# Ledger of designs, part 302: VH-VL binders against o60147

Target 1, 175 residues: o60147
Amino acid sequence: MLEKNKYLYIFRHIQTNQVLLSQGNVLKKTALFQLPYPLQKPVAPNGMRPAKLRKDHWVPLLKVEFPNESMFQSVFMQLLNYRKYRSVQPLTSDLLKLPIPVRRRKIMRQEVPNTIADLADILNKEKFPENSVRLQLSDKSDSEYADWPPSVQIDSEEIKLSRGFREKTTVDEAR
Key: E = the ipSAE of ESMFold2; O = the ipSAE of OpenDDE; V2 = 0.75 times the mean of E and O plus 0.25 times the DockQ between their complexes.

## First folded at step 15 (VH-VL)

Design kb31 (framework fv_dargistotug)
Fold by ESMFold2-Fast, scan of step 15:
Structure kb31 (fold): chain C 175 residues (1-175), chain A 120 residues (1-120), chain B 106 residues (1-106)
Amino acid sequence: as target 1 above (175 residues)
Amino acid sequence: QVQLVQSGSELKKPGASVKVSCKASGYTFRSYGMNWVRQAPGQGLEWMGWINTYTGEPTYAQGFTGRFVFSLDTSVSTAYLQISSLKAEDTAVYYCARGTTYLSYGFDSWGQGTLVTVSS
Amino acid sequence: DIQLTQSPSFLSASVGDRVTITCRASQDISSYLAWYQQKPGKAPKLLIYDASTLESGVPSRFSGSGSGTEFTLTISSLQPEDFATYYCQQDYEHPTFGGGTKVEIK
């Protein structure tokens, strides 16, 4: 019997710096519903976000391995909540002074630092065992956007993806 | 152990409303999404939508907007499905099932189902 | 919505038989496919998720394979308790279920 996948993958758009969360190393079309701004015109019918996803536009930002599936689920749900909360906050006066396209680019550019800060905030509030959460970053300097709790171990191993982000690692045994 | 317990069967007249409950136990309620799945007599399974138990935000499948409402009472770890203006075609077993949209873990725990019969 | 077509819709089998059920998606869904078992009067039970990962507590005679648009569920040696209806389900977009395959006693 294999343990359920306990990995969280976070992807970044190469141009806009928008962020998508995934349980695995493959992005689903429904992941686009996480975005507050549409990536392309026209938007999907009934006010839905664009239904098309181009895999070559998204790269891994980070990968998190949790001690178990329950902890992964909790953190994933909290990250979705933080993202929604940020999207409905009043804009600062500095942002309101910017033209709409410039304002949107600046907001989107901040999704990487904001997501990293949100992840760290959640992990600091949870009481996970020391060194139980493994964090792999595509760019290690991105870890500097936050202060990490003792539960987090930063791993230097490369994030491995195949077949349109799908990792070829087969989970044969749990230990 | 994870358990989802639903309310008992309902017999309603067309035009009435019904509220089905799904009480969760054995896990942290807010850590997993809740789905609703319908099965008409002798038919297959049909996904109605889900509710994010952390945010309270519902998402409805096409065909289940308007008359169908998903809600929560997190203080008692319970999810609700309300159907208004009942029609004969709403006759079905309604299941709640644990699972978070955007993840591919499948629905790993199900309620026992609530039969809603709509007839004059 | 993504359409899932199961074949066959019905099959008769004997204990000890090898049973294969196929699920075809109307578009590429990668591996975002689950399989469920439903016995009469009972809720569905998750058997397999992510196309080929066996759910905890599910007997090893059940296996899943495939990716993209073609998927199969195999029961290597059918047991009396395996007579049921089986459903595939995708969650690459909004979840949809296949039409089901009823496995009956021959």
Scores: ipSAE 0.007, ipTM 0.599, lowest interface PAE 8.6, mean pLDDT 81

Design kb32 (framework fv_dargistotug; at its last look DockQ between E and O 0.54; V2 from the best seeds 0.00; counts 0 for: pae E 3.9 > 2)
Fold by ESMFold2-Fast, scan of step 15:
Structure kb32 (fold): chain C 175 residues (1-175), chain A 120 residues (1-120), chain B 106 residues (1-106)
Amino acid sequence: as target 1 above (175 residues)
Amino acid sequence: QVQLVQSGSELKKPGASVKVSCKASGYTFRSYGMNWVRQAPGQGLEWMGWINTYTGEPTYAQGFTGRFVFSLDTSVSTAYLQISSLKAEDTAVYYCARGTTYLSYGFDSWGQGTLVTVSS
Amino acid sequence: DIQLTQSPSFLSASVGDRVTITCRASQDISSYLAWYQQKPGKAPKLLIYDASTLESGVPSRFSGSGSGTEFTLTISSLQPEDFATYYCQQDYEWPTFGGGTKVEIK
């Protein structure tokens, strides 16, 4: 049960472009179960360089403020369902022709555009009041990945994170 | 509009040090890694490494450890390259470039370059 | 390190010609290759990323193709402003650049 939370935070991995959803400005270990692929930089086609999973390697992509908890919960659950749907779809024949590490990197490159498009699709489908949803983007150009409904107000204010988030810490891989 | 503006050319004697700046504007500085690329006179491009603009943690390519230091001042959206104990072989144009070491989006924005000349 | 070999190192062509530059990788890099244009005294400019995706604002006469170990940059109908040195670059591993191809227009 979520306590009167009105905020959705989306984080992006600075190197791999993988995306994590969070109910607040704290990125928890449990968020890592959202990732279909491990966070490792490839060294060669036959191997991967081990990388330390760190909270400080996740940068805010966007923050959404909803007028109430009910609207937040609806959008958050729908976004999780969109991500689950993408993870179970059959891969295209073009992707299946690629070696597994290469295939995963191509998929990871699309996570930011896909997540922004999914969020916009959900918000366009819902009939929220005009200017009732506040969207903050770390990079304003990312708003161009989608068409936004009249319910969305785009702000340029800095996304605020908890004090502990910025410090160098190890984030465990859930898989 | 994304812009990277570098400090002016430097003429140094062997053994001196130099600090090159790269000031970013038009985007969220902390959201993109900053790369350093060197080009010796008449030669090709050579990647030196990158710095994580969120943490300040640098990663150096082989051959650029020890005398080379990447750093940041996030309050003014500026990245720095410091070279200590300068050698004649360090004579080159040094570029900063926006990007990551993993994503295949290329380096989509470059500074204008800083010529560092090391001669006695 | 992954080595990139460009050929030719130098070419001369007439305005309107079709020009092809090749880049060969020492190992399979899939499509993780970019192409840059560098004019004398200027910083490099990204032309193509992901082997074949044209960067925004780059003229359509530029195109890239290839996958694995062999890649090509093609300039259809060469223009006077295309006098430059062209570099390929991979980021499948830590970034490395090809040696460059200098294009002179007759």
Scores: ipSAE 0.008, ipTM 0.549, lowest interface PAE 9.9, mean pLDDT 80
Fold by OpenDDE, look of step 15:
Structure kb32 (fold): chain C 175 residues (1-175), chain A 120 residues (1-120), chain B 106 residues (1-106)
Amino acid sequence: as target 1 above (175 residues)
Amino acid sequence: QVQLVQSGSELKKPGASVKVSCKASGYTFRSYGMNWVRQAPGQGLEWMGWINTYTGEPTYAQGFTGRFVFSLDTSVSTAYLQISSLKAEDTAVYYCARGTTYLSYGFDSWGQGTLVTVSS
Amino acid sequence: DIQLTQSPSFLSASVGDRVTITCRASQDISSYLAWYQQKPGKAPKLLIYDASTLESGVPSRFSGSGSGTEFTLTISSLQPEDFATYYCQQDYEWPTFGGGTKVEIK
């Protein structure tokens, strides 16, 4: 049977470092709804979720290839859950002492390392087969944000940066 | 084998409420979102919204806010659609369909549909 | 919302015919388009996703093509079981369906 696409792309905003998850190398408009609003007193509601998807503001952060669709689906949903969980957590006293713009920036700056850490944590829990997950980063140093399980093979080659779009892979070209 | 089994047909009066169930089996329930699609008699398909089966967060399409409520019972891998204050125009077949909105795999599995008839 | 316009709404064809259905989007949706088949009294069945990827178990006579705003579903040789209504569906934004194309026996 033909396997479905099992690639996860993660994009980051070039200014805010917010993170979006994508199956494809082209962001969907609905991806914006992944951006969390804190249930509690929001720092800057309008600033946390852009009104429009500006593809040119987003660049690839990493690409993950999973062993199969089911594993991909599971990890994707868990990533969303981790993000949601963070969005509902109370702000720390230290953050509350900061001016709103500074607070917003500080929170958003943590999205990239948090997402990477989340991914690693999820993969550690899933216990996938050794070297069954391939991870490619735009910046290899970002891999240092987490301890990766044996299931993850980090590619030596960095992904190319392309705003709003990532080059087609051989798999994508075959479709 | 992936299966979505919906509850049986409903006949309701205007103003009443109905709750349609969609029981999933053959896969990890929380790994795939659940969508609801409406089809009025002789009409096309209309996406009503979806629910994140992992977080429980529902998203409603425009026109399906207020009277429509998506819910879950993850312990039995079941999604629910509740329609309150039923109107005649709510008469339709309602489908649950597996798929995560943020992804592009299509709705690869569908329930058999539940006919809801609203008549005085 | 993104509108999908299918053409034709109705199509009469014979067994063995090559059938082409078009779906046009009101804006660029990249490849985020799916095709479904629905028979009377039955739930829709996914045929194609991501514009051109054949769903598992679907006969190879079905194919999808296109990107951006123009998409096509092709049945290379129509079979008796292919008489049904076909829908395109986009998920670039919140999902919307086309109006459907009913393929009938000539």
Scores: ipSAE 0.840, ipTM 0.923, lowest interface PAE 0.5, mean pLDDT 91
Fold by ESMFold2, look of step 15:
Structure kb32 (fold): chain C 175 residues (1-175), chain A 120 residues (1-120), chain B 106 residues (1-106)
Amino acid sequence: as target 1 above (175 residues)
Amino acid sequence: QVQLVQSGSELKKPGASVKVSCKASGYTFRSYGMNWVRQAPGQGLEWMGWINTYTGEPTYAQGFTGRFVFSLDTSVSTAYLQISSLKAEDTAVYYCARGTTYLSYGFDSWGQGTLVTVSS
Amino acid sequence: DIQLTQSPSFLSASVGDRVTITCRASQDISSYLAWYQQKPGKAPKLLIYDASTLESGVPSRFSGSGSGTEFTLTISSLQPEDFATYYCQQDYEWPTFGGGTKVEIK
């Protein structure tokens, strides 16, 4: 039986720790639109969208194999919704007291643990066989951000990608 | 069986409005995004944008940010395209197409198309 | 927008012929390229996504190849039902379509 892709790849930014979701190990330019735009021009309350995709700035965070493509698509859409929902929530008083650059960095650093927690929350709500969802992390300690259901098998080996993405436009200069 | 059924052809005068419907069946409506694609007579395909069927958030391509509005009624698994202030240049077949947001699986299911003709 | 240039814009071929259509992108789009078939009065039909992955239910005589800026769609043995217009489409950024290649009987 041939099925469409059932793998979720999650990347983090090496500097900001922002998170992008992907179907494969090469990010699309449109992935940047997953990051929120500021509601107001002067202030970006929850995060910032880079001007362009710098593929060498994004590294693997985790990979998930789902039981089927339909499950992958459902979880992907739900993860986007969790991020959108969070982006429109009022900031806490403690965050608002911080200088804007510090506040911004603190919010962006929350994207990794938030996304991992969101993934686990979605998977805890779904019913499927024990160990039918395989999770592989680049840093196994990141699994500690959430409580995982019996359906999730955390791979004993970390992701072995030896490098992040590189921008492919530099290859064309050799022609 | 995944199916997208669009509303019938429309004949309109300049300045009028039209609302094209796209009713989905055979899959979980909120798990897949919905795209709109325009094809003028004898011309190629032009992506107009898409709507996130889970959140209702639309994204419009350049050139489609004014008179074109995407919307949903999730209770009947239906997406809508509304075009206001119709111009003769809006004469085209309008397709809905299922496409997963931010993914590269192609548009794997299409509506039959709705011809909108703007004349006189 | 990323521009896709299809070549040829029109071709005439016989049943049984091997047909090759090319699609060139204005910038590197990795493998984010799909191919569609459209017959007159009908909606487009997805043939290939991710440059080379055949959509379910599409005959194996269709194949796709390429990466970066140049991509090809090949029909190994043209059948009567394959006379149509073929479009490439990138989705590396917001989708754009090529201008189409009309394949007609010789």
Scores: ipSAE 0.338, ipTM 0.747, lowest interface PAE 3.9, mean pLDDT 85
ESMFold2 (binder alone), look of step 15: mean pLDDT 92; pTM 0.945

Design kb33 (framework fv_dargistotug)
Fold by ESMFold2-Fast, scan of step 15:
Structure kb33 (fold): chain C 175 residues (1-175), chain A 120 residues (1-120), chain B 106 residues (1-106)
Amino acid sequence: as target 1 above (175 residues)
Amino acid sequence: QVQLVQSGSELKKPGASVKVSCKASGYTFRSYGMNWVRQAPGQGLEWMGWINTYTGEPTYAQGFTGRFVFSLDTSVSTAYLQISSLKAEDTAVYYCARGTTYLSYGFDSWGQGTLVTVSS
Amino acid sequence: DIQLTQSPSFLSASVGDRVTITCRASQDISSYLAWYQQKPGKAPKLLIYDASTLESGVPSRFSGSGSGTEFTLTISSLQPEDFATYYCQQDYDYPTFGGGTKVEIK
């Protein structure tokens, strides 16, 4: 009777600019397995858990509404695949010239523009119906990292970082 | 229609190995992760792990590292569970179930189950 | 691992009864909880995900509620086909299942 939630919630880390993808407006602990860094601290073979999730360190970047659950899951899985491929690619010569800590910080900072560009690339390939995918950003200037297909409608209202993805209360609506 | 069809029951001796298959149809195989869940006779459900069908990367629950291997053949939309060095306590019905661990949609499609019996 | 405790482990009920099953998590799992129905010899069937969202095709007499550590599955008017074992399952961390609740006919 009810349809599955069709939203992709994208979070960024306030300090590192790393990106996490979520189906829900609250991050779950397993989302941390999306992070490729630090590579020197892999999950143990016996299935040890990743480091503790600090929910207050993650803020909204982008919310995507899809026309159905199948399209949502396809895009979500493709974004994870793009991230995996980026993590194993050879580093450019300009990055290799940087000290390791500076290099790592620069790579992590690029996750926001990379994720936005990857999302646009996937949506361009998928040929979704016109105006069927709705984007709402916390900073509309981030939309400039990519060229969007006709399937995408960008919401004029930005996400308020202070509120996150949480639902409005009666008090919030009255204000 | 989404369908997961598993291979037939297996009767094995201790120390043998078994490979259970789970053939998917009715959806895009790579767009949904695949989970393995077991149920010993008369007992509850136990999650064993999942495999990311897009990347091919398996993730195992704490008790299922070593003897258990998840794999894929994407050309035939099939997931596999291999158990080596079988023990009597491995006797269970093994289910494949569709779901991506990062997403909270639950396991919305299940195979019919494969009974693996380990006895002398 | 996150432990899920279901209560009761079994209950006896009559057709038309309101049935409530409780699931308690060992830590805050937000709303990341699903409910399944399993009939003898069959695979489990997803009823509810994200604590309260009814899966497509599931009768409206089933409902879920709760968040954090306390969750309930309610069947508003029990039908003959509802006699089964019910399991809760969290996916906030690596998935774990509750011990199950067997709903028997009186």
Scores: ipSAE 0.370, ipTM 0.770, lowest interface PAE 3.3, mean pLDDT 85

Design kb34 (framework fv_dargistotug)
Fold by ESMFold2-Fast, scan of step 15:
Structure kb34 (fold): chain C 175 residues (1-175), chain A 120 residues (1-120), chain B 106 residues (1-106)
Amino acid sequence: as target 1 above (175 residues)
Amino acid sequence: QVQLVQSGSELKKPGASVKVSCKASGYTFRSYGMNWVRQAPGQGLEWMGWINTYTGEPTYAQGFTGRFVFSLDTSVSTAYLQISSLKAEDTAVYYCARGTTYLSYGFDSWGQGTLVTVSS
Amino acid sequence: DIQLTQSPSFLSASVGDRVTITCRASQDISSYLAWYQQKPGKAPKLLIYDASTLESGVPSRFSGSGSGTEFTLTISSLQPEDFATYYCQQEYEYPTFGGGTKVEIK
């Protein structure tokens, strides 16, 4: 009997720095509903359809391993709440002075530091047992966007697929 | 253990409204989303949408935007489905089910279902 | 919407039989597919999620396989309690269900 995956995978867009949350090492199309700014034009002529997911444009940012499914679910839902909160905040006067494309680029560029800070904030609030949460990053310097609680163990290893070092990327697995 | 308990069957006339409840127990209510699924007599399952139990934000499938309202009372761990201006075509068993549209763990717990019958 | 087509819609089988049900998606959904069992008058029960992961408490005679657009639910040795309707469901986009496969006694 296999247990449910207790991993949170976080991806970033290679060009925009926008962030997507996933429970698995492969992104699904509904992940795009997390984004306030669509990456592509609508596909359907009437109304907005979800943008086409181009998996090769998304790279791993970090992977979090939780001690159990309940803790994973709680942190995941709270991260979604933080994203909603950020999406409905009024823009500052300084941002409103910028042309829309420049404004959006600045907002999107902050998603990586914001997501990392939000994750740390949630983990500090939840007070999990010491060394119970394992964090792996693609770039270890990204851990500097936050102060981590004692519950977090940061690995020096790069993000890997669940089976091993020679496993294909998420793009290859989608084939 | 995880349990979802729904309100009892309803018999309504066309044009009336109905409010179905789904009371959760055995887990942290705000940590899991709540879905609504309907099944017309002799037909298959149809996903209506979900509500984010942490934020209170509902998301409706394309066919369920106007007359259908998802809501919560987090103080009693209860989700609600309200249907206004009932039509004969709304006759169905309505299920609540635990899960989030962003995680692919399936709907791992279901309410027993509430039969809503709309007849004149 | 992603459309899921189940085949067959109806299946007659005897206790001890190996039963195979297929679910085909209108587009690539990776492994984001679940299987449910529904008995008359009851709520559906999750059997398998993420295409091949068996839900806790589900008998090992149930297994799932496939990825992309073609998925299979297999019951290796059908038991009396397995006569039910089975549904596939995708979670790649907003959820949609297959039309169901009714497994009846021969």
Scores: ipSAE 0.312, ipTM 0.760, lowest interface PAE 4.0, mean pLDDT 84

Design kb35 (framework fv_dargistotug)
Fold by ESMFold2-Fast, scan of step 15:
Structure kb35 (fold): chain C 175 residues (1-175), chain A 120 residues (1-120), chain B 106 residues (1-106)
Amino acid sequence: as target 1 above (175 residues)
Amino acid sequence: QVQLVQSGSELKKPGASVKVSCKASGYTFRAYGMNWVRQAPGQGLEWMGWINTYSGEPTYAQGFTGRFVFSLDTSVSTAYLQISSLKAEDTAVYYCARGTTYLSYGFDSWGQGTLVTVSS
Amino acid sequence: DIQLTQSPSFLSASVGDRVTITCRASQDISSYLAWYQQKPGKAPKLLIYDASTLESGVPSRFSGSGSGTEFTLTISSLQPEDFATYYCQQDYEYPTFGGGTKVEIK
């Protein structure tokens, strides 16, 4: 049985800097359940999630290639668990001094560096083969949020997509 | 091995309530969401909603608000479905199924089903 | 809600036959579709997820294809244990199931 490489697609919100994880290059609406702070109010008083998905508001952050599905599943689940763990930690005294809306904006702004740091931590704890995990970033400077293990190879080519992980067109390149 | 074991069949009169349990084993309970799926006699599958096993937050499909309540007891890795004010049209096999809405890995483990019969 | 239409609703086949079941979505769901097998009196069993990925332990005679709004489940050489009802299911939005296709022996 030949196992195909698996990809983790990570998106960021253009305004809030919140992060969504996806197993595919197209975000599904239920991915919005990952967000602790909804981007819009629920439709009904007791509201049904997810909030409306605005695909044009989510851009690629990074793409992670794993050699098999088992490694992908392990890392994906651990990233979700790290995010949940962070959401229940006590807030710093500096954050607690801020009005709730300002506090939430600062917390959301940190999701990109936090997600990258969490990914690196998970990959450092797991003993993957040398150069077996490939990272492709939209902005290579984002890799500086963490120290990477020998299992990680960072692609020299950046993702140049304007919306999602779809192939860029001449229109997208002009933006 | 992953197992979901549901409580036994129930025979109820209209207006009564029922509480179905789904006990999970063989995996970390809080890591995967739990879904509820209904199947009326001779009919197809109908998704009722899910509960986030980490936060305890339930989400109900349209048509399953009000009388239906999803809950958890994380200390015993068990999910519950409660139906109040039972009606004849609630007669169905109720399944719990493991799945996380963020991941399209399908519902990869199912309980054996609980038949709830509502008749007078 | 996203509606899934399965065709045919009923299919009669012989052992060794190639069987194809179609699932059509009311809107683009990318690849976020799964296929299940259900035998009488039993819970459904996951066969395929993400449109074409075979679940662990499922025989290789089962395959899925499609993207967007049109999807197919194919059984390349029907075996006696394959006589069952098959369901498609999307999770692009809140999950919904197709109406099912019953595969019976000729």
Scores: ipSAE 0.106, ipTM 0.690, lowest interface PAE 5.0, mean pLDDT 84

Design kb36 (framework fv_dargistotug)
Fold by ESMFold2-Fast, scan of step 15:
Structure kb36 (fold): chain C 175 residues (1-175), chain A 120 residues (1-120), chain B 106 residues (1-106)
Amino acid sequence: as target 1 above (175 residues)
Amino acid sequence: QVQLVQSGSELKKPGASVKVSCKASGYTFRNYGMNWVRQAPGQGLEWMGWINTYSGEPTYAQGFTGRFVFSLDTSVSTAYLQISSLKAEDTAVYYCARGTTYLSYGFDSWGQGTLVTVSS
Amino acid sequence: DIQLTQSPSFLSASVGDRVTITCRASQDISSYLAWYQQKPGKAPKLLIYDASTLESGVPSRFSGSGSGTEFTLTISSLQPEDFATYYCQQDYEYPTFGGGTKVEIK
């Protein structure tokens, strides 16, 4: 019996703090479909499309190891749902008072703490076995964005970078 | 038990429009994207695009911009493909397939296909 | 778009044979490749995803290997129900399918 993927990789943009989820340790171009349109400029002459990936602009935020694929899939899909729910919520009046570039920067900066809080919320609602979920962070202080359940082991070991993640490429910006 | 059930075959004249439905059951509809795949007679599979079932945002492959529209009715867990200004070259079996394109899980569930025939 | 080239396009084999199908990508797609089986008149069925992970319910005689630009689907002992066309598909970028390999049982 072959086992499906049990790892969740989360990446952040080094400048914007926007977040992408991946089941693999190599971030793929189509992961950009996760980004909400209102925070992206339209690309391509005929309409809406996610921007092309610049691999050198994304770094690992955290890695989660689950006991099995079913637990991974449940948490991953719930996390995607939380993120998409957030993207369609009305903006607060305080944010609406800000100039558009400042407003977007504040919203994007919140993706890291929001994603970590959402992950912890999902794991607190799931009743996984004690110490069954391993969490590795690039910056351990990011764990302070949430309270973690007994199912989570936080590892202070540095995240290992994938072989393809930081390779130099001819970067193609969507146009 | 995941099922995708598509509407029946359609015979249309050039210039007409057609709307194909894909009704999902056995899972939470908004948790998985819906893809559309075309297969012309005797030809291979061609990905047309996908629709995000949570946000309602469609994404079209380059060959499928303009005349093709993906939409949803989340209240009945149904995805739709509409083709306007039908041409003979649109004659094909159209499949809906469950999958989130940014996950490497593949398209793990498929509708039975809807044959659209465009004839004079 | 990423182009996928399958070889051979057609293959004839006997029950019990080992069958190998190759898929070549026009650029590095890491492991983001799936394999599908399509029987005449039916929708495709997912066999393998992430290059080498067998989908639940798929017989163990099917296996996938490869990474980067070269991928292989192997059927270790061909059965009568394996008569079908097989397709590779990448999702590293916008999904694209290979041209298909038709396997006919002698």
Scores: ipSAE 0.067, ipTM 0.670, lowest interface PAE 5.4, mean pLDDT 82

